VH-VL binders against 4-hydroxy-tetrahydrodipicolinate reductase (dapB). Designs and how they scored, part 41

Target 1, 258 residues: 4-hydroxy-tetrahydrodipicolinate reductase (dapB), of Thermomicrobium roseum (b9ky70)
Amino acid sequence: MLRLALTGVTGRMGRAVLELAASAPDIQLVCGLIRPARDPHEVAAQLPAPLALTSRVAELVQGADVVVDFSHPAVTVAVAEAAAHAGIPLVSGTTGLSEHDQAVILRAAQHVPVVQAANFSLGIALLHWLLPELVARLPTWDVELIERHHRHKRDAPSGTALALARTLLAAREPAPSPLVYGRGPGTAPRQPGEVGIHAVRAGGEVGRHTVLLATDDEAIEVTHWVQSRRAYAQGALEAARRLIGRPPGLYSLQDLVT
Below, E stands for the ipSAE of ESMFold2; O stands for the ipSAE of OpenDDE; V2 stands for 0.75 times the mean of E and O plus 0.25 times the DockQ between their complexes.

## First folded at step 17 (VH-VL; framework fv_narsoplimab)

Design r6 (from q4 with heavy chain R62S, light chain E25D; at its last look DockQ between E and O 0.81; V2 from the best seeds 0.75)
Fold by OpenDDE, look of step 17:
Structure r6 (fold): chain C 258 residues (1-258), chain A 122 residues (1-122), chain B 106 residues (1-106)
Amino acid sequence: as target 1 above (258 residues)
Amino acid sequence: QVTLKESGPVLVKPTETLTLTCTVSGFSLSTWGMGVSWIRQPPGKALEWLAHIFSDDEKSYSTSLKSRLTISKDTSKNQVVLTMTNMDPVDTATYYCARIPESGWEDAFDIWGQGTLVTVSS
Amino acid sequence: QPVLTQPPSLSVSPGQTASITCSGDKLGDKYAYWYQQKPGQSPVLVMYQDSRRPSGIPERFSGSNSGNTATLTISGTQAMDEADYYCQAWDSSTAVFGGGTKLTVL
């Protein structure tokens, strides 16, 4: 039984992880972190599953085999230190960390295994592995990236798309031209080595990413899409499972799936 | 620069209702995790917490004074308001508003207003 | 309502170590906070979560919390440290302050 501690329990991802973990037969939820100024009884009543709560980080990690973190950078730093001290691994999806914050995470990773990811989609993680393999073996093929999200998504292209684009660019020899963000209006012929990235906003699409590799005569499309945001919580739990027993270090989600 | 400033009447009659306003600047009351408390201090006495409000509009009150207190916020004006009913001379004190930051777990009163002295007298 | 107990006063000579205690039921299970207040001024946070110093607070300030007693320690006490000190904790969404300790630097 994997004993799991959880931060960010009132947040979207924290709640999703909590709900999934509660139904997982191989996971035992042992403790969640709350703010000192909050009433633990009131917070507990709002959670999708029963969970013992504490405001002390040292207590959070006590008795846990792994910590899953979807909280604020300040909490992430504190949890990382506590995890390192306790000798337990850390799964963190918290974003917005400063350089200083990241340095603390790196220090923690010297003592325990740590996985950080902005996106816990296992599928996306595998794409980061697969795409370089394809691109490296098809150096003369045109490469384009198309992402599609719901109408309300504010950032374009998505962070995931940009990350995939970086992965594609890094795999090219020689280095390609800079990314082209959309084309037109007007005349915009594709240049040799060019990689285009395109963002579509429509409907209720949770997230769809397509990488197109093409010649005049044939093409390959690699597409990943999310059916539910639950996939991210599932990925976080899977990361927790796979992180157990690994040596100290900072891991990407890709490292855990390849 | 982050600042809080208390405003309201400096003199209140017994049995009347006190209304104090805390105007904040340098941060938004809509910022996730942000909170503001009211704390008072009678002359020469200890600090006493009164009420707290989070950015998500969750509220808490001193148990002993709960029936007399109402805390609210106006995000558009970046103000937190405290009302206290049935004022008594014993309620004479300097009233402070103070924030807790959006760190998500520290919950320390890191920034205080200058305070406003409220005297309850007939 | 929970009660935090502090000694009402403490005197130290310059350069000596001052230890201000704060005792309360189950305080060891909670984070302690400390505030410094000088005459005519607003309180200033000097310690949070038992032992963490805010930016700008001298290193001579330290804190601990064990056995339901939190302690604020000022090593090498200076004249400027003369003030009232209040401990504080959260209990079920209620903030509780101690009675305060007047620190005099002789």
Scores: ipSAE 0.764, ipTM 0.896, lowest interface PAE 0.6, mean pLDDT 95
Fold by ESMFold2, look of step 17:
Structure r6 (fold): chain C 258 residues (1-258), chain A 122 residues (1-122), chain B 106 residues (1-106)
Amino acid sequence: as target 1 above (258 residues)
Amino acid sequence: QVTLKESGPVLVKPTETLTLTCTVSGFSLSTWGMGVSWIRQPPGKALEWLAHIFSDDEKSYSTSLKSRLTISKDTSKNQVVLTMTNMDPVDTATYYCARIPESGWEDAFDIWGQGTLVTVSS
Amino acid sequence: QPVLTQPPSLSVSPGQTASITCSGDKLGDKYAYWYQQKPGQSPVLVMYQDSRRPSGIPERFSGSNSGNTATLTISGTQAMDEADYYCQAWDSSTAVFGGGTKLTVL
């Protein structure tokens, strides 16, 4: 039984992790971190599952096997120090850490296992491992990346698509023009070695990324798609499970799926 | 840089309703974890907390003054508004707004406005 | 409701250590916060969550909180430290201030 402590319990990710952890037969929720300026009884009544609450980080980590953190850098560094002191692994999805904050995390990782990721999609993490393996075994195949998101997404290509493109390019020797952003009207035949990247904006889909590998005679498509943001919370819980028993160190989510 | 500025009437008659506006700059009232408090200080006296509001619209009020206070925010205008009913001369004070940091846990009043003196007299 | 009690005044000589206390029932189970206010100015945060020092506050400021008493300690007290000091704590969702301590540096 994995005893789980959680930060950010009133945030979207914290509530999602709490709900999933409460229904997991291998996980026992033992404590959550709450801001001092809120009534713990009122907050507990609003949570999707029962959870003991404290505003003190030392109390948070007491009796836990792992701490899952989705919060602010100030919280993350305090929790990392407490977790390291208590010998407790840390799963953190907090972003925006300063260089000073990151040094605290690295010091904690010298004493306990720490996984730090901006994106806890287990599937995307696995694609970063899988795609280089596919490209290495299919060196002459054409590679294209298509991403599809809801109509309201402002950035294009998506950050996930750009990261996947970097992974694909790193697995191949660069062509003279390795990235092609869409294909416009007119004459635009494929050049050897290039990777096309295409952004689609339609409907309400949270995110879909397809890598197409093709020859004249056959093709493989590898597609990852997200139906709900619960996928990120599930990935955080799985990271917590996989972190148990690992040596002290700073891990990415990709490190845990390989 | 982060600043908060209080504005409102400087003179209020007894029984009137006071409306104070805190205009914030350098941060967003929509930032998760962030909050704004109102604190007052009668001349020569101690600080007294009145109310706060967080970015998720969670609110709290002083227990002794709760029936007289309403706090709200307008994120599009970067403003937090405090309303205090049935003003009395003992409510004469400098009224401050102060930020609660966006960490969602530290909960200090880390940056204060300059304050605005409100005098209650007929 | 909780009451935070501070001595109304404290005098120290330059270079000496000033210890400003804030007493409240079970205050050590809560976080203590400290604010400095000079005449005609807005309060300034000088200590939060018992012992954490904000950026820009000199290292001679330190804090502790145990039992019923939180303490703000200023070592090597300087003339510029002369001010009113308020403690603050959270009682569930409400904030409570102490009555303030006027620190005089003679």
Scores: ipSAE 0.696, ipTM 0.884, lowest interface PAE 1.1, mean pLDDT 91
ESMFold2 (binder alone), look of step 17: mean pLDDT 91; pTM 0.942

## First folded at step 19 (VH-VL; framework fv_narsoplimab)

Design s1 (from q4 with heavy chain W32Y; at its last look DockQ between E and O 0.77; V2 from the best seeds 0.74)
Fold by ESMFold2, look of step 19:
Structure s1 (fold): chain C 258 residues (1-258), chain A 122 residues (1-122), chain B 106 residues (1-106)
Amino acid sequence: as target 1 above (258 residues)
Amino acid sequence: QVTLKESGPVLVKPTETLTLTCTVSGFSLSTYGMGVSWIRQPPGKALEWLAHIFSDDEKSYRTSLKSRLTISKDTSKNQVVLTMTNMDPVDTATYYCARIPESGWEDAFDIWGQGTLVTVSS
Amino acid sequence: QPVLTQPPSLSVSPGQTASITCSGEKLGDKYAYWYQQKPGQSPVLVMYQDSRRPSGIPERFSGSNSGNTATLTISGTQAMDEADYYCQAWDSSTAVFGGGTKLTVL
């Protein structure tokens, strides 16, 4: 039985993790972190599952086997220090950490296992392993990456698409491959070794990434599709399970699933 | 540079409604965890917290004044508004707005406006 | 609302240590916050969550909180530290300030 403490309990990811953990037979939710300026009884009544709440990080980590953190850099730093002191692993999806903040995380990782990821999709983590294997065995095939996201997404290509593109390009080295961002108007036949990357913005999709590998006569498509943000919460819980018993260190999600 | 600036009338008659506006710059009122609070200080007296509002519209009011206070925000205008009904000479004070930073946990009043003196005639 | 009690005044000589107390029922179970206010100026945060010092606040400022009492300590007190000091805590979703302590540096 895995005793889990959680930050960011009122945020989208925190609520998703809480909901999934509450229904998981191998997980016991033991505590959540709440801001001092909120009434813990009012907040607890609004959560999708029962959870004891504290505003003190030392109390948060007491009796926990792992802390799952989706919050703000100031919280992440404080929790990392408390987790390291208590000797428990940390799973963190918090982004926006400064270089000083990262130094604190690295120091905590000297004492406990820590996983940091901006994306807790197990599928995407596995694609970073799988795609180099495909490209290495199919070195002459054309490679294109298409990503689709909801109409409100501001950045293009997506961060996930850029990371996958870097993985694909690295698998093609030592010969550098040109990265082509969409195909504009005009005559532009494909050049050997190009990797195209294309961004679609429509509807309400959370995220969809297709890598197309093709010759004149056949093609393979590898598609990862996120139906809901619950996929990330499931990935965070799985990361928490796999972090138990590992030596101190800073892990990527890929390290845990490959 | 993060700033908050209070604006509103300097003189109010008894029984009138006071409306104060806090205009913020250098941060967004929609940022998760962010909040703005109103605190007042009668001349020569202690600080007195009145109300706050967070980015998710969670609001709180000083219990003894709750029936007289309304706090709201307009994210597109970078403004937080406090309304206080039935003003009385004892409400004469400098009124401050202050930021609660975005961490969603530290909950200090880390940056304060310069304050605006509101006098309620006797 | 809960009451936070501070001594109304405190005098110290330059270079001495000033200890400003804030008392409240089970205050050590909550976080304490401290603000400095000089005449005619807005308050400035000088300590938060018991003992954490904001950026730009000198290291001679420190804080503690246990039992019923939080303490703001200024070591090597300087003339520029002369001000009113307010403690603050959260009572559920409302903030409570102490009555303030006027620190005089003579």
Scores: ipSAE 0.696, ipTM 0.881, lowest interface PAE 1.1, mean pLDDT 91
Fold by OpenDDE, look of step 19:
Formats: sequence, structure tokens, C-alpha cells
Structure s1 (fold): chain C 258 residues (1-258), chain A 122 residues (1-122), chain B 106 residues (1-106)
Amino acid sequence: as target 1 above (258 residues)
Amino acid sequence: QVTLKESGPVLVKPTETLTLTCTVSGFSLSTYGMGVSWIRQPPGKALEWLAHIFSDDEKSYRTSLKSRLTISKDTSKNQVVLTMTNMDPVDTATYYCARIPESGWEDAFDIWGQGTLVTVSS
Amino acid sequence: QPVLTQPPSLSVSPGQTASITCSGEKLGDKYAYWYQQKPGQSPVLVMYQDSRRPSGIPERFSGSNSGNTATLTISGTQAMDEADYYCQAWDSSTAVFGGGTKLTVL
């Protein structure tokens, strides 16, 4: 039984992880972190599953085999230090960390295994493995990336799309032309070796990423899409499972699934 | 620079209602995790916490004064308001508003207003 | 409401170590906070979460929490440290302050 501690229990991802963990037979939820100024009874009543709550980070990690973190940078830093001290691994999906914050995480990773990801989609993690295998073997093929998200998403292209693009570019030999962000009047036709990235904003799409590899005669499309944010929670729990027993270090989700 | 400033009447008659406003600058009351408390201090006496409000509009009150206290916020004006009914001379005190940061777990009163002295007298 | 108990006063000579205690039920299970208040001024946070110093607070200030007693320690006490000190904790969304300790530097 994997004993799991959780931060960000009131957030969307924290709640999703909590809900999934509660139904997982191999996971035992042992403790959640709340703010000292919050009423633990009130917070507990709002959670999708029963969970013991504490405001003390040391207490959070004391009985746990792993900490899953979907909170805020300040909490992540504190949890990382506590995890390192307790000798337990850390799964963190918290974004917005400063360089200083990241340095703390790196120090923690010298003592315990830590996995950080902005996106805990296992599918996306596997794409980072698969795409280099494809493009390296198809050096003359045209490569384009198209991402679709809901109409309210602020960043374009998505961080995930940009990450995938970097993976594609890094895998090409020789080095490709610079990344092209969309195309408009005067920007066509396509230049040899370039990689295009395109962002679509419409409707309620949670996230869809398509990599197109094409010649004049044939083409390959690799498409990943998320139907529910539950996928990210699933990925986080899987990361927690796979992180157990690993040596100290900073891991990507890809490191754990490949 | 983050600042809090208390404003309201400095003199209140017994049985009247006190309304105090805390105007915050340098941060937004809509920021996730942000909170503001009211704390008072009778002359020569200890600090006494009165009420708290979070950015998500969750509120808490001192139990012994709960029936007399109402805390609210106006995000558009970046103000927190405290009302206290049925004032008594014993309620004479310097009233402070103080912030807890949005860090998500520290919950210290890291920044205080200068305070405003409220005297309850006939 | 929970009660936090502090000694009403403490006197130390310059350079000596001052230890201000704060005792309360289940305080060992909670974080303690400390505030310094000088006459005519607003309180200033000097310690949070038992032993963490805010930026700008001298290193001579330290804190601990053991059992049901939190302690603020001022090493090498200086004249400027003369003030009232209040401990504070959260209990079920209620903030509780101690009675305060008047620290006199002789």
C-alpha cells in the first residue's frame, strides 16, 4: 500500500488527485495540507473524499511514502524541504516557481527522488519519447504542429505545444530552420526544413495536439487529446507509483514512463 | 509597496454601530489565498482578534462577538469593511486591519495598518 | 476559545538572552507566530511558523515550539528590543493572541 500525502487539496488538481486516490486500492491517503487559518472541519466537508488534514508540513510527510503537490510555489518549497528531510519522494505539478524556488527543489532532489511536470499527461510524456524516434528517421519529411484549446486559454501556443516543438527540433539532423509561428499572407510557401506551430482557440477543447509529418505522397499524424483533466491526476498518481524506489534525482514524467 | 489603512469614526456612542473600512494598496483582494483580519487593542491591553475574510469570501469571527460582527469586502474598491453593533465603552480600542499573504500556508499577519483609535463614549 | 499564556513581563540586561514563552493547549500541534509592538506603533511580525524569520528581522531572534510551549529567544538583547511581544496561533480559523510580554532591557 502506497501511503500518499497531498497538498493543494482544495484546488482543482488536488481534488482530482484526491478523488482518484480514494478509489485506488493500492493507495492509502494519509494526510492533506491546509492553511493554518482554515478550519479543518470546513475544509474536510468540501473534499471529495475523507482525508486527515494538517497545517504542519512536518506532520504532512511523517507517515507518508510519497508527497503529491499541486499547490503554490511557497508550499512546494516547504514540502520539498520536508520531503528531503523525511527521505520520501516528491511529485510536484506546481508551476510558477522562481529560480530560487527551483534551486530548493534541486537541493531536495539530491536527497530524494523528485518528479516535476507542468503537465502530468502520460500521453504527452510518451509523445516526447515517440516524436524523436519518428523525426530522426524521417529527416526529409515536413513537420508541423497544430494545437487546439478552449476559447479562454490565454497562452498561444500552449506550453505543451512549445515543449513538443522543442522536442521535435532537437531530434532533427541536421538542425532545422527556426520555428515558424503560424502562417499568413506573405509567409508562404513553406521553406525547406522549417517546423510550423499553430494555435487554435475555439469552443471547450481541453487540449489537443497534432504533429503532422508529411511528404508529397504520404503522411503521418500523431494526435493526443485530453477529454478530462482527470488524465492529469491519473498521471500524477502513476508518477507517484513509479517514483518509489528510485534513486535521488530530478525526473521528468517521461523518465518514469519510458 | 503594500499598505493597509483603517478609516472610520473615532467616536461612537453606546449602542451605536461601528463601521470601519480597511483600504488596501499594493495588492488585490481578489488574489487567490489573500486574507485580511481585523484586530483590536484596548488601551494598555493585549491584542484581540475579531474577524477574518479570505479572497474566496470565507469568513470567520471571534466566537464571543460573532453576533455583533460582520466582515465583508469590496474587491472593486479594494476594501474590507467591519461592522460591530451595540458598541459599549468596553469596546474602546485601537482597531487594526492586517494582511495574511497568499503563500498558501504561512498565514502570518505580515503587514498591519497603522490602526485607528475608536472611543465609545456618551 | 483557546488561551495562550505569556509571562506579563521579563527583564534582561543588554547582551543577555531573553526567552519569552507562550503556552497553550495543543500549541505543540500548531504553528506559533510572534509579534513585536513598541509604544505607539503597530505590531510587527518577528517570527512565523515557530522558527521562521521574516525578511529584515535580525538573526538574534529565534523561535521554537515544543510540547505545548512556544518560545521566542532573543540572543544578545539590545535596547531597541525593548517592546511588548505577543504570541499568536490559529485554531479552527480563529486567531488567538497571548496576553503579551513586556520585555524591559535594563
Scores: ipSAE 0.759, ipTM 0.893, lowest interface PAE 0.6, mean pLDDT 95
ESMFold2 (binder alone), look of step 19: mean pLDDT 91; pTM 0.944

Design s2 (from r1 with heavy chain G104N; at its last look DockQ between E and O 0.57; V2 from the best seeds 0.69)
Fold by OpenDDE, look of step 19:
Structure s2 (fold): chain C 258 residues (1-258), chain A 122 residues (1-122), chain B 106 residues (1-106)
Amino acid sequence: as target 1 above (258 residues)
Amino acid sequence: QVTLKESGPVLVKPTETLTLTCTVSGFSLSTWGMGVSWIRQPPGKALEWLAHIFSDDEKSYRTSLKSRLTISKDTSKNQVVLTMTNMDPVDTATYYCARISPSNWEDAFDIWGQGTLVTVSS
Amino acid sequence: QPVLTQPPSLSVSPGQTASITCSGEKLGDKYAYWYQQKPGQSPVLVMYQDSRRPSGIPERFSGSNSGNTATLTISGTQAMDEADYYCQAWDSSTAVFGGGTKLTVL
């Protein structure tokens, strides 16, 4: 039984992780973190599943085998230090960390295994493995990346798309031309060796990423899409499972699934 | 620089309602996890917490005074307001507003206003 | 409703160690905070989360929390340390202050 501690219990991802963990037979939820100034009874009443709550970070990690973090950078830093001190691994999906915050995470990773990801989609993690295999074997094929998200997403291209693009570029030999962000008047036709990245914003799409590899005669499309954020919670729990027993270090989700 | 400043009447008659405003500077009331409390101190006596408001508009009150207290905030004006009804001479005190920051999970009153003395007298 | 109990006063000579206690039900399960208040001034945070010092607070200040008692310790007490000291904790979204301890440096 994996004993799991959880931060960000009132947030979207924290709640999703809590709900999934509560129904997972191999996971025991042992503790959640709340602010000292918050009412634990009120918070508990809002949670999708029962969970013991504490405001003391040391207490959070005391009885846990792993801590899963989907909170705020300030909390992540405190939790990372506590995890390192307690000798338990950390799964963190918290974004918006400063360089200083990240340094704290790196210090923690010197003592315990830490997996840090902005996206805990197992599918995306596997794409990072698969795409280099494809493009390395198809060096003459055109490569394009198209991502589609809901109308309210502010970042374009998405962080995930940019990460995939970096993976594609790194797999090319020799080094490809610089990444092309969309195409407009005067930017066509496509130049040899270039990789294009395109962002679409429309509707309620949670996230769709397509990598196109093409010649004049044939083409391959590799598409990943998320139907619900539950996928990210599933990925976080899987990361927690696989992080157990690993040596200290900072891991990507890809490191855990490949 | 982070500052809080209390403002409002310094003299209130019994049974009247006290309205105090805390104007904050150097931080935003909309920042995740940010909070502001009102704390009072009768002359020569201990500190007494009154009410708290978080950035997500969650509010809490001292139980014994809950029926008399209302706390609110206006993020656009960087202000937190406390109202206290049915004032009595026993409510004479220096009233402080203070900040709690989510930084490092501290939740300490790390910055205080100068306080404003409110006297309840006929 | 919860109550934090402090000694009303404590006297120490310069250079001596002052220990101010704060006792409350289940205080050991909560974070303790400490504030210093000098006459005519606002309280100043001197200790948070039991034993952590804010920036600017001298190292002679330390804190602990065990059982149901938090303790603020001032080593090598100086004249400038003369003040009222209040402990504080959170309980179900309620901030609770102790009765305060008047520290006199003789």
Scores: ipSAE 0.708, ipTM 0.867, lowest interface PAE 0.7, mean pLDDT 95
Fold by ESMFold2, look of step 19:
Structure s2 (fold): chain C 258 residues (1-258), chain A 122 residues (1-122), chain B 106 residues (1-106)
Amino acid sequence: as target 1 above (258 residues)
Amino acid sequence: QVTLKESGPVLVKPTETLTLTCTVSGFSLSTWGMGVSWIRQPPGKALEWLAHIFSDDEKSYRTSLKSRLTISKDTSKNQVVLTMTNMDPVDTATYYCARISPSNWEDAFDIWGQGTLVTVSS
Amino acid sequence: QPVLTQPPSLSVSPGQTASITCSGEKLGDKYAYWYQQKPGQSPVLVMYQDSRRPSGIPERFSGSNSGNTATLTISGTQAMDEADYYCQAWDSSTAVFGGGTKLTVL
């Protein structure tokens, strides 16, 4: 039975983790962190599952096997220090930490296992490990990356697509082939060794990434998509399970799936 | 640069309703965990907290004044509005708006407006 | 209605340590916050969550909170520290301020 403490319980990720943990037979929710400016009885009544609440990080980690954190850098730093002091592993999805904040996390990781990730999709983490293996075994195949996101996404290509493209290019040693953005009008034949990247903006899809590996006669498509933010919450819970028993250190989500 | 600025009438007659506006700049009222409070200080007296509102529209009021206070926000105008009914000379004070620190946990009044003096006269 | 009690005044000589207390029932079970207010100015946060010092506040400011009493301590007190000081705590979604302490540096 994995005793889980949670920060950010009123946020989107916190609520999603709480819902999933409450229905998981191997997880016991033991405590959540709330702001002092809210009544804990009123907050607890609004949560999707029962949870004891505290505004004190030392109380939060007491009796926990792992702390799952989706919050603000100030909270993450305080929780990391408390978790390290208590000997409790930390799973954190909080972003926006300063270099000073990051140094605190690194110090905590000297005493306990810590996993940090901006994206808790296990599938994407696995692709960063798997795609180099595919490319290494298929060195002559053409590689293209197509990503699709909702109409309101402002950046293109997506950060996930750019990261996947870098992973694909690095797998083509001794030197990376050029990354090509789109295929414009006119004559634009593919150059040997390039990795093409294409951005689609339509509908309301959360995110979809397809890596195409192809020859003249056959092709493989590897597609990952996220249907809901619950995928990230599931990934965080799985990271919590896999972190148990590991030596102290700072892990990426990729480290846990490899 | 983050700022809060109070605006409203300088002079109010007894029984009238006071409306104060806090205009914020350099931060968003829609960011999860963000909050703004109203706090007053009668001349020569202590600070007195009145109300706050968070980005998710959760509100709280000083218990003794709850029947007289309403707090709201307009995210598109970057404004938080306080109304206080049935004003009395005892309500003469400098009225401040202040940000509740944006971590959803620290909960300090970390940035204050300059304040606006409201005088309630006969 | 919770009450936070502060001494109304405190006098220290330059270089001395000033200890400003804030008393309330089980205050140590809550977080204490401290604000400095100079004449004609808005309050400024000087201590939060018992003992955390905001950026820009001198290291001579420190805080503690246990039992029924929170304390703001100013070591090596300087003339510029002369001000009113207010403690604050959260109670059931409401904020409560102490009555204030006027610190004079003679």
Scores: ipSAE 0.759, ipTM 0.900, lowest interface PAE 0.7, mean pLDDT 91
ESMFold2 (binder alone), look of step 19: mean pLDDT 91; pTM 0.945

